# Designs tried in a protein design chat: VHH binders against L-malyl-CoA/beta-methylmalyl-CoA lyase (citE1). Part 2

Target 1, 346 residues: L-malyl-CoA/beta-methylmalyl-CoA lyase (citE1), of Haloarcula marismortui (q5v463)
Amino acid sequence: MTRLCRTFQTAPAAIPNDNSAKFLVSGLTSKGFQAPDWLVPDIEDGTAPSMKDEAVDNIIEHIPDHADDFAGDILPRVEWAYDDANARERGIEQVTRLAEAVGEELDGFVFPKVGRLDDVRDAAGVIADAERDAGLPEGTLEMAIILETAPGRSDLREICQYATDSRLSGLVFGPVDYTAELGGRTLDGERPRWDGLLEALSNETSAADIVAIGGPFDQLFHERAGVTYYNAEGYADQVAYEATIGIDGSWSLHPKQTEQANRIHMPTVEEMERDLHKIESFNEAKREGTGAVVVDGQMVDEATYKNFANTVKTVRAIDETHPAQTEAYYDDDLLARARDVELIFG

## First folded at step 4 (VHH)

Design a18 (from a01 with L108Y; framework vhh_7pa5_2)
Fold by ESMFold2-Fast, scan of step 4:
Structure a18 (fold): chain B 346 residues (1-346), chain A 125 residues (1-125)
Amino acid sequence: as target 1 above (346 residues)
Amino acid sequence: QVQLVESGGGMVQPGGSLRLSCAASGFTFSSYEMSWVRRAPGKGPEWVSTISSSGGSTSYADSVKGRFTISRDNAKNTLYLQMNSLKPEDTALYYCARGFKTYYSGTYRYGMDVWGQGTQVTVSS
């Protein structure tokens, strides 16, 4: 499975306000860089216990009005836990109701607090049962899971191997619940970084060719001289680190975070110019009947060509889904070259 | 496109007055809390004043209370700061800022976005 997911934006499906669907609708109607690749209407931890039924009702009411205009994927986060039968029962009911009412508009579901591989299989079975009961074609609804429990971490490799031949399309890191599960503490303001877990997540998801998404950055604002500012620097630092270790996307709690992560996960202008130049040079040499060429001191053959082509393919995937983002990020000439270049080995 | 354009700054002598304006476009101005923030050369930003979306409530930094008045005209999408009894320490670049609200983990959070180039106020004799 191949999916675009630079941003995983949770939006509470109901809030304690006269317009309880305000943030859900805001997410569904987002524009430009604020439009996430995956919108996650949140019934679980983002929604108060007393409002979970209203959250389901809001999803059913508002998604049909907006799904066709929303370019990304829509995956509600339902209730679940490997060790809580009541949460599991509520989650089954939520998946069943949503699949029946709006399953044709949804792309999948997000399951939190998963346990070992058998628990992940159980969650997949819940979606399969809901598809059958709703009359949807088998396999129309995907699954993403949140890696945030000790048993889930223990079975990470097995879970990713299962993903290669299942509806499981992504793994998302949940540092807050994971830290709590392990009995971790915040001392003198220091937060655990989980660098080893993130490297393992990147490794196993890459081996399985599925999406890896980093954890949320909950320090949304900082205060300086009596003024509350959006913490752009802190979030950018986390997203950049995620990108450097091969994590595909970032969790966003706010449109401003979505805007930053969408930009940071795009190939840079420098990367695009470099890789397009190599592709264009190779294409010219190939038209003249030569199989290998040296560009900027690097030998380019079919294998190395495919690596440069991946940059162009990534930009084309973003452009197809979010043309407003590519048009704002790249110069007109550079974007036209990326759109028009022939990929001989693709 | 969301845009805030500040104007009305300039040079003034101590004890003088200036009125700053901020023209807002690209969003529903009447739905947002608005603020004035200033930054003196080589220093961090200092919050000056805030006005609610309706204009019904205002707040001020202690350093400007009684001298500055924040107001808004929702029909004209414009924010104002009337500055009286100006002092040399009021010298700064003044920014118009839009408030915003988000909800996560069961909690409302409020913040500011800063747009525009700012308008320079210099108080010197």
Scores: ipSAE 0.012, ipTM 0.386, lowest interface PAE 7.8, mean pLDDT 87

Design a19 (from a01 with T107K R109Y; framework vhh_7pa5_2)
Fold by ESMFold2-Fast, scan of step 4:
Structure a19 (fold): chain B 346 residues (1-346), chain A 125 residues (1-125)
Amino acid sequence: as target 1 above (346 residues)
Amino acid sequence: QVQLVESGGGMVQPGGSLRLSCAASGFTFSSYEMSWVRRAPGKGPEWVSTISSSGGSTSYADSVKGRFTISRDNAKNTLYLQMNSLKPEDTALYYCARGFKTYYSGKLYYGMDVWGQGTQVTVSS
């Protein structure tokens, strides 16, 4: 898989009593490993109710100045809810205004609190209508949705099947709203993990060949003797677990989290050297007229080759979007090998 | 490599003054809020003061208001703490810290993600 979304960073599009666009501009001008693959200017839950119009205005003002220099994708999170007509009407207005003003600079939209498949189809229709009204080519704006409602979870498979031939390109897990929807409780200070849901999400998105993104880690900071510290260990543990079960990327609430998730979702130098060596050895054996080879005690055939090829494909996808990140992370020789190697299978 | 190096500490009598400096390297100093935090032996850290990235706003702990002044020179990548009217209670290891903030779910969070090695301030007669 070559789809790139290691990080889904929400940045409030307006904040009170400061430069209201500060965090939006910070996200748009982020550098190195702090640059997210998907930047999500947030009009919904990350922005106060009184500031939502200002959030739209800030996106319109600042996106054109920065979009060409921002290597990742930009997808604003608009207001929406399957069971709230007022939220839906505000979301329709937000999509319409943004598509008209900055649709050429945007890559898509994120819809929260979606219901069953028909609600997802309705959201896709809102984008399609906005594209037509703005004079944009059909299909230029993608859609990601947040899986955070009981009806959305019920239709997970149907929604992912719909994604294969639609503008829907990613599903993001929203644990806070999902827990609230189900009336779930946190006992003994332990947060709900939703491991079964994450496995189902990974399975259905993989079957549909679309992006799966884990939920936010909301214990951003902890206190020790009156001083606030960034909770690096807790976030790293969550991102590593997500990667282990096949989730493609992680939700980030801060550049520090984006930096960690971007690195954890990259193959390590050791993984790259290992998998690249096996690919090169198999390619050499194939050129010499042999169909299978044993490398470091492991038989390499078409099936196992595809697993090693996934490592190279991931690095190539990152390199295409963020060459500065790959150049900083891998040595010159290793990166050149990853760029040049022939992939026979997968 | 990101580094913060404090200097200017020493021994001073009650009522005296000291000026602490912090030299920053390995990051864009002008893009970050900076803080001073102190730690007395056997006690936890106490936040002292914060200055915005531009230097346009400052905040202080109640224990040091009117006595300490935080400032910065972005051209020199240096943070300062002017300490006046020092008291025995000000005796501590003083750390330069890189402060940051983020906004999540309607709340503004402050955190310190990089600390220096500290400079010792001893106020005694």
Scores: ipSAE 0.012, ipTM 0.364, lowest interface PAE 8.5, mean pLDDT 86

Design a20 (from a01 with T107R R109H; framework vhh_7pa5_2)
Fold by ESMFold2-Fast, scan of step 4:
Structure a20 (fold): chain B 346 residues (1-346), chain A 125 residues (1-125)
Amino acid sequence: as target 1 above (346 residues)
Amino acid sequence: QVQLVESGGGMVQPGGSLRLSCAASGFTFSSYEMSWVRRAPGKGPEWVSTISSSGGSTSYADSVKGRFTISRDNAKNTLYLQMNSLKPEDTALYYCARGFKTYYSGRLHYGMDVWGQGTQVTVSS
């Protein structure tokens, strides 16, 4: 089963404000559908160069106060780049400080701008060194990486194969840096879609049983006559497309995007009723000694059963982490069936 | 279901007063900034006023400052706009809107995500 990550929410760990930790704390205290599966306190591109030390300090100060009440995973995005030694040095220092101070409360780290497989191994080594130096158990801290460089795209398969028995648990697409790396252009406001890359990302992460997360939707607002509107339709369209091609979760820049993506990545009531009916019918047929049954014109055997079981497993994962979300989204009877049904395959 | 329902509009003479109300339902009203926005005939939307979640901070467009007062009653889930010294140019559909703030791309942004159906205010002799 792939880890739960419907939403990857970056929150700048320091902003130019009297309360520089405002958005970090907001992310840590989000409720209901605004609570992300992965919160990513951002030291890298979301935080100004002059504020990166303050960002680290804010994470150290505020994570202990909130980690026990935050249901999801917390993975700071540190500085890194396969081709920038200074960024790498700062990233090593950030990982070392964070692991020493709050490593027991963190779930892992996000590394941007990774290169080929060997660079990913180097990043994993930085975490391993920090765990050892901080006295944390080996394998305590996971790693997610942002796929946003030409070398990283070239080694996508090799990187995902490495993930199978390593600390690497997720790949996130970074379209802006990737487009810039390739010398891609925005013409008449139309950006590259990267549909082929997203399909490849979905394929390779699915083969490795790790999470795939789409890129950020940066048209967050529409502004007309001094009034700013949240672009709900544009984000919903992107998230629905990602779900359609097997991407597990979406990058969120704001609690409103997190709310939408959390809902869209949940199995619908119709999907749940359909797949539970097929599982229940097959289970009944097995109790009566038959090997396959036809439900609504579809043959259900061991192979097709596992597909329907994935719906139930996804709901159970969400329910374990965010019971308030499942209780709000599904009626009591349907949720009880998902909780109680026997999964004899998968 | 999240809803905002405006009321209190009508026809008044120049120099008159009106009080608009907005009834909120389906969300925790006391947790959100609220705003009034208007749209005059043949013009785009114009922001009028915003009030913080607690009611402790208010802001106004220059065109209405000193004449309009925004307030809220969190116990009743209701937003108000007291409009005094009304002018013909205040003629518009007035919308209640749920506000939000976010930090993105190095900047603080203000936006609105839930809107009411609007209430018509006509200032005419």
Scores: ipSAE 0.013, ipTM 0.422, lowest interface PAE 8.3, mean pLDDT 87

Design a22 (from a01 with M112F V114Y; framework vhh_7pa5_2)
Fold by ESMFold2-Fast, scan of step 4:
Structure a22 (fold): chain B 346 residues (1-346), chain A 125 residues (1-125)
Amino acid sequence: as target 1 above (346 residues)
Amino acid sequence: QVQLVESGGGMVQPGGSLRLSCAASGFTFSSYEMSWVRRAPGKGPEWVSTISSSGGSTSYADSVKGRFTISRDNAKNTLYLQMNSLKPEDTALYYCARGFKTYYSGTLRYGFDYWGQGTQVTVSS
């Protein structure tokens, strides 16, 4: 069963400001469609080296005040790198401190710059050691990793196979560091899209029943005649493409991006009406002893039924976590049908 | 103690090129993200580009993508900005800034704790 993650929102855990936890607290207190499925307090690339200790302190201070009211999952991004022993040592300290202080409120950790499968196993071991030392039950804390290195890409299949029987629950694409590691270039203003990698990521994570998240879109705003406008079209295009190829969610750098991605990753009213009708019609035909049925000219058997059932399962997962979002987006009657329909397969 | 000293600015014709340098001292340069920020006459500061501590990742403002390249030499404690195909609208005082990449708030795209004195870039006409 794939975990709900339409949005992966990084928020710097400390910034140079009188209120250094401003963005962390903003993420923790977000409402409606701006509430991410996964909030990622960022100790790594989003936080200055001089402020990483303060970032850990801010997470420890503010998570207990807000975790009960935050509906999504909370996974800090710690320091790590497969080829940097100093970054690994800092990451181990960060995981250890956070698990001891607020491990009961956290859902897991995000590890950047992972290498081959053995490096992923090492990261999982860090969490396991921290759980034991903090007195938390084994398996309490999950792991997500960022796919952004050549050795990580090489072991993608093996890493996802490992996920089936481990704490690894998600893979996130990091295009900027990946492009740099490969020596990729920006020519005439064009960046590589990595569509083939995203399709491979979708395939391997789907086979392992874990979450796949696309990369960040950092062109947040346009300026026209001195006025700043949010770049809604560019982000929507990226998120729609990710959804089309089976990527479960999108990386968000801002509440407006979280709002868009949360909505785009929800089945549309039209999709819901279509798929519910087909499920309901098949269920009725099955009660009458029919093994396969034609609904609106389409043959529905067990395999196609499961595809329609995925729409309902997705809405139910969103509804369980964010009922205010489903109630705002779907008509009362349609939502009630999605909640109540019997799913015969799956 | 922390010092950032920019150089390489000057006057250039449209379509020309300039390379800016920033000499850093008083801190462990290789441990910090570094940025270039510019201020045109009568306008507020505009973020231009950021580079990660390792040099492995870079980002650019839409107005300069494909024309500017940020780089760093951690052994020399120096940050660079290669500016190609310069336009009159690139005329500004260019600052080297110690900071980190964050887009969490759209109005505050980057946090900067130290800035240099700036180096003037003037693209004629």
Scores: ipSAE 0.000, ipTM 0.126, lowest interface PAE 17.2, mean pLDDT 85

Design a23 (from a01 with F100Y T102I; framework vhh_7pa5_2)
Fold by ESMFold2-Fast, scan of step 4:
Structure a23 (fold): chain B 346 residues (1-346), chain A 125 residues (1-125)
Amino acid sequence: as target 1 above (346 residues)
Amino acid sequence: QVQLVESGGGMVQPGGSLRLSCAASGFTFSSYEMSWVRRAPGKGPEWVSTISSSGGSTSYADSVKGRFTISRDNAKNTLYLQMNSLKPEDTALYYCARGYKIYYSGTLRYGMDVWGQGTQVTVSS
């Protein structure tokens, strides 16, 4: 993983409320485990058609006041679609306005409903044109795309190969639009898991060294004995599955989902202690002239060392962005070891 | 960071009174509606009461209406539940809960998230 993205939190940039920017500002001012790695002010599907101009205005008004205090990355989701010229035109206007007004505070843009590779290149060109017109240095604004169309799925490998030498830094799965694109049906409330697509997404993004982000969990609430509850169990199950197959992060629709996904995508105390011990033991054996060692019944060589090193690299990335999270989660001694250990194959 | 800490539970006799408190920290308390929810042994959770962010509007479950009073002190980030005329059926673990709103796919949805660890109320004869 080239960039840290345990959580991709969409926050509607305008809602029908006296304070239309309420959710945007809440995202920008979030603290602790509720602070997402990527905050996505949403102009597209999360914002009503009548409020899209207000959404752009809210981003321009509020981001400068909060960007310096927000530790994560900020990437607005603009309008786009490979097959809708009107959506593309609105998206170009949104990118142009945002880059001109607040491009120095933004980290990039999210493009939904992308088509084949040429459409992804077109989107990248929109950002490049906006950078030039705003006087920003070339390459300062990154791009993430949502994989949610049949043409996009068809070109998944080609798109990820393009990412290795471009502004494209992440791919996000959009199950609702993808299911609709394929004519998928809801039977007895069943939701498709798209396990095969998620495995392919993990494979191709890993090969390109860019982030893979799972889809949103939209069963946020359930009722028990007349009370509406946050569905913590369902979201945790989805995030855990994503982590087990190598998906780097999860889409969040609410700060409580962000808190869960941030925690689940962190190495556990047990994982950290285990992998640090193996790294430290190998480093000592290497100083003594040994190329391999057995620690707790497991052979540690260069290949397995790199796997343990990934645990430490992940913790270091989180610590650099959110030191309050690592300090709250790990013991002082354990965290100090993770910060200080030498990674000879890292 | 975001925390809700309930207190004030205990053992009382039928007809007695208790005042529960919930100390909130790590968020702008005055911006959220707040609720009390209870869970009796072997039963599912039951909503008890809700108070608006300003304190100007309150609602109660029929089982407690007229006996319980929800209130808040936004200056002290504290939620209260005054429980009068307690009955054995009021025996439960009482949770403080934060109300929330999300806007998802063009729809505004309401629910409850951040929960405290609860405070035990036992009404025994």
Scores: ipSAE 0.011, ipTM 0.359, lowest interface PAE 9.2, mean pLDDT 87

Design a24 (from a01 with F100W; framework vhh_7pa5_2)
Fold by ESMFold2-Fast, scan of step 4:
Structure a24 (fold): chain B 346 residues (1-346), chain A 125 residues (1-125)
Amino acid sequence: as target 1 above (346 residues)
Amino acid sequence: QVQLVESGGGMVQPGGSLRLSCAASGFTFSSYEMSWVRRAPGKGPEWVSTISSSGGSTSYADSVKGRFTISRDNAKNTLYLQMNSLKPEDTALYYCARGWKTYYSGTLRYGMDVWGQGTQVTVSS
């Protein structure tokens, strides 16, 4: 994918605490592998109904102090629903207020509970209107949507096709609301996996060159012998499966999940060595003359070269945004090769 | 073909020392992080140590810190594990592995893709 999003971290923009912005500020000031690629200050389901105005106020107050130091993208999740006019009205007001006050610091907005393609177009129009009213250049604010309704699933292909020439840059899976929308039941505590939907999401977003993000893993902690432990194995299993089927990133509810997903979604040392070797070998052959080459029994031509180049481009995107992460994860030699190699197709 | 061949295992008394070696072939050894992983009878694999591709950075499991030293000779395509002050609980099959320690919590998991056949270390009185 052309946009970096290994991690989509929602952080309640207001909580019932003497410091209601505590989690928002923690997200904005996160360091190292705990720094998400996309920070999502949450006004919607992560914030209590009575706290939603305070959530907007907290975003306006705290983002200007931290946005320039926060390396990733910042996209508040506003209120919205295809079938709830009151939620839509509140969402329009939230987008308008945020774009006017802090639109220069924001990278976009996340819209939940979207309906069919026309509802997605309506949401994009809300951002366009807010940009114009705030005096921001057209197209400066991106949009991500949460795929969590039956009509949204029905129009998945059409929505992704719309994304190829629009502000829509990412789709995020919302399994809890999707299961509820379908009238799904929890039997014997079993959670539906939605593997078929995730494969469809991966296919359609890949065809459109936009970001696909998996759903949240809400079993954050487990208990053993009276001690509460972070559920690292459960989350890692989900993130690894997401990566295996071509999902670009993972939803995170906690800095420890962000750290894991950031690392799991990085190209491995083995992938880097393999793909750099193939690129370097092709570049050398190209410099000596014209033609496809065979490296480790595989023909490398322009099409396969682009696939190897995606590994390097991903590392460069991570390195540009989070150089401390790449420096901690890759050896100096390997990272230098990734930084310096010429990509002749792109 | 890519291969890792361990040697240097054997039987020692508690407090003794052993030096394990791993001969690598079929890949550019100097480009990869290398690890040692052990498996005791009836237990899952336990990560022991990792060394960066250049040798400039090393890490160790808490159970072996101060007693084991990992090193490499990129000119000879060889990985080493110097084991000092051996304890009965160090008894295990020791594997050379290509790759790095993972960030999974609890029992450490490993992100290794190539393994040797293993060499047996037995510490008994």
Scores: ipSAE 0.000, ipTM 0.111, lowest interface PAE 20.2, mean pLDDT 84

Design a26 (from a01 with G99V G111S; framework vhh_7pa5_2)
Fold by ESMFold2-Fast, scan of step 4:
Structure a26 (fold): chain B 346 residues (1-346), chain A 125 residues (1-125)
Amino acid sequence: as target 1 above (346 residues)
Amino acid sequence: QVQLVESGGGMVQPGGSLRLSCAASGFTFSSYEMSWVRRAPGKGPEWVSTISSSGGSTSYADSVKGRFTISRDNAKNTLYLQMNSLKPEDTALYYCARVFKTYYSGTLRYSMDVWGQGTQVTVSS
């Protein structure tokens, strides 16, 4: 069962500022299209080495105050690395502290810099141990991992197969650490696209029915006439590409990116009209005992029906979590049809 | 070209003391938070200590709190680590690192630039 994750928004859990929890609280109090499906309080790369303990303290302090009002999932990114025992030891302590203090409010954890399948199993074991020690029911905390190492890429299929019956619910692409791992170079400003990796990620996660999330878009701002502007066009292009190849969601580094990705990953009005019409026509034919159903020149059988039903299920999942988003995106009649239609297969 | 040159390491008995130095050049030293990072044989890098650009704030790994003191001299572009009550587990290559904040981004990404060869600290009898 694929979880809802159109947006994976990292927010540093502590910054060197009078209000060190500023970005964490901003994420937790986000509304409308700026509310991510997954908020990722970041203890790892987004937080200074001197601020790691404060990051954990901020998560413990602020999550209980905001969890009831935050509709999405909350998964802190802890420290970890397959090739660094010290990072692993710090990550274990972070997971243990967070599960004990706020585990009932958290949905899981994100582990960066994972290695091969056995390292992923080790990370899952850390969560299992923390659940047991905190007295939480087994399996209440999920895991997402960042695909950003050569051994992790090598075991992609095996990791996704493991996910099928485990706490692993998502894979996120980390292009910067992955490029660095491979010794990749930037020549004449050219950046690697990783299109082949993204296609492989989409394939393996889809086969396992878990979430695939693309990498961050780091051309967040551009300057025109000495003024800094948000780069809406570049991010929209990347998110649209991710959606076309079957990636479920996008990494967001900013509320403006979250707003765009949340909108782009919603089924369009045209897709909704098309798929609802096909479902409604099939349902009517089924009730009348009519044979094969042809809608707009397409034969609709149980297999194709399930594809159209996925559009409705996606909208219902968004509507359940973020009704303000669906109400703003779809007209009232179309949304009512999506809410009310009977799904015979599903 | 950013250059960080570590010195002051050596062999010392348990309970002894060493003072490490890092000479910085090629950037405005007084504008950067600075860290000490160590790498023991067979292990990955372990963060040891960080000092703010002004020297007004310091932080330490739990394993070294109360034993190590980080300091800086911005006039001399030099970072120091005073290491007291040394233990065998402190044996490592010690690196001076510039804390580099990149808006990776959208989000502020914290990285530590390690440019030098490090200075070896060996604690044994």
Scores: ipSAE 0.000, ipTM 0.177, lowest interface PAE 17.1, mean pLDDT 85

Design m1 (from n09 with Q105Y; framework vhh_7nfr_2)
Fold by ESMFold2-Fast, scan of step 4:
Structure m1 (fold): chain B 346 residues (1-346), chain A 120 residues (1-120)
Amino acid sequence: as target 1 above (346 residues)
Amino acid sequence: QVQLQESGGGLVQPGGSLRLSCAASGFTFSSYAMSWVRQAPGEGREWVSSISWSGGSTYYADSVKGRFTIARDNVKNTLYLLMDSLKSDDTAVYYCAKGTRGWSYKYDYWGQGTQVTVSS
């Protein structure tokens, strides 16, 4: 993976509190493993209807003070829906105001509840119009969309094909709205996992070389014997499954989830040692004129080399954005090898 | 250790052509938008052209549209600027610039520059 998005953290841009920007500022000032790769100031479902104008005002007020110190990308989630003209009108106004006031600090926007490909094109057009009106260079602001409607699922391939040469850089799964749209049920405490949809999402985004993000895990805490605990096991199980099927990152609702997902989406020390050894061995043999070699009983050619190179590329992307995270996670020698190794293919 | 090294500048007559190159290392070149920025003697920096991470989208300053072409080779980690129909006003030091984030035109790293002189 060359595009870095291990974590997609939504933070309500306004809450009913004396400090309505509390969670927005907390996200913008996060450090270490709690710093998300993508911070998503949320105007949509994470913010109460009466607070949405204040959410826009809070983003305009606080982002300029923090954007330069925030290492990740910042993409507000605006209002939108393929089947709600009022939501679309509010979203257009939100994008226009935010691009004018803080577009230089933002990396893009997140559009929820998208429909078919034409609706995605409409959303992209809203950003293009806002860039023009704000005097920003065309293509400055990217777009991520939430896959959470039946028409959006139907056009998944077409949407990802559109993404190959457009501002659309990521797709995020929204299981709650998707389940509701399909009339899905929660039975015996079990929610649908949508494993088949996640595999399709991974396939189509990988074919388009864009980011795929799994859905949120809203069971943040659990109670045992009258004590409240962070539900680390439940979230880890979801994130690990996402990683095994090629999903690039995970939606997080809390700094503890961001910390877990950032760590789980990093190659393990064992993976790094394995893949670096394969690359280094192949590079040595290639300098002596061989095109394919056997390393530890495994055939290494250009295709298999690219798989090992993905591990190194992922670490380099994390290291470039968050060097404190890589330095805390890998020993000095292993990290130096990852930084210095020549990648011949991939 | 991010490094950007420009080359291909030199003296050329009006109407001539040059091809600038920028060799990038120390970061995942294919993940970032790249730009060319120039600075004429006694002037401020002027943005010339930008290219998306994939090479699928390109942008040009009005002063160079139709004359310059930006390109990239993500396998070779190299950015190019093909300059046709050069004018005396194109005389400047040309800098390769890396964006700070995905598509952002804010720059965190610059090359040392390569001098382009257009004169008879």
Scores: ipSAE 0.000, ipTM 0.336, lowest interface PAE 11.7, mean pLDDT 87

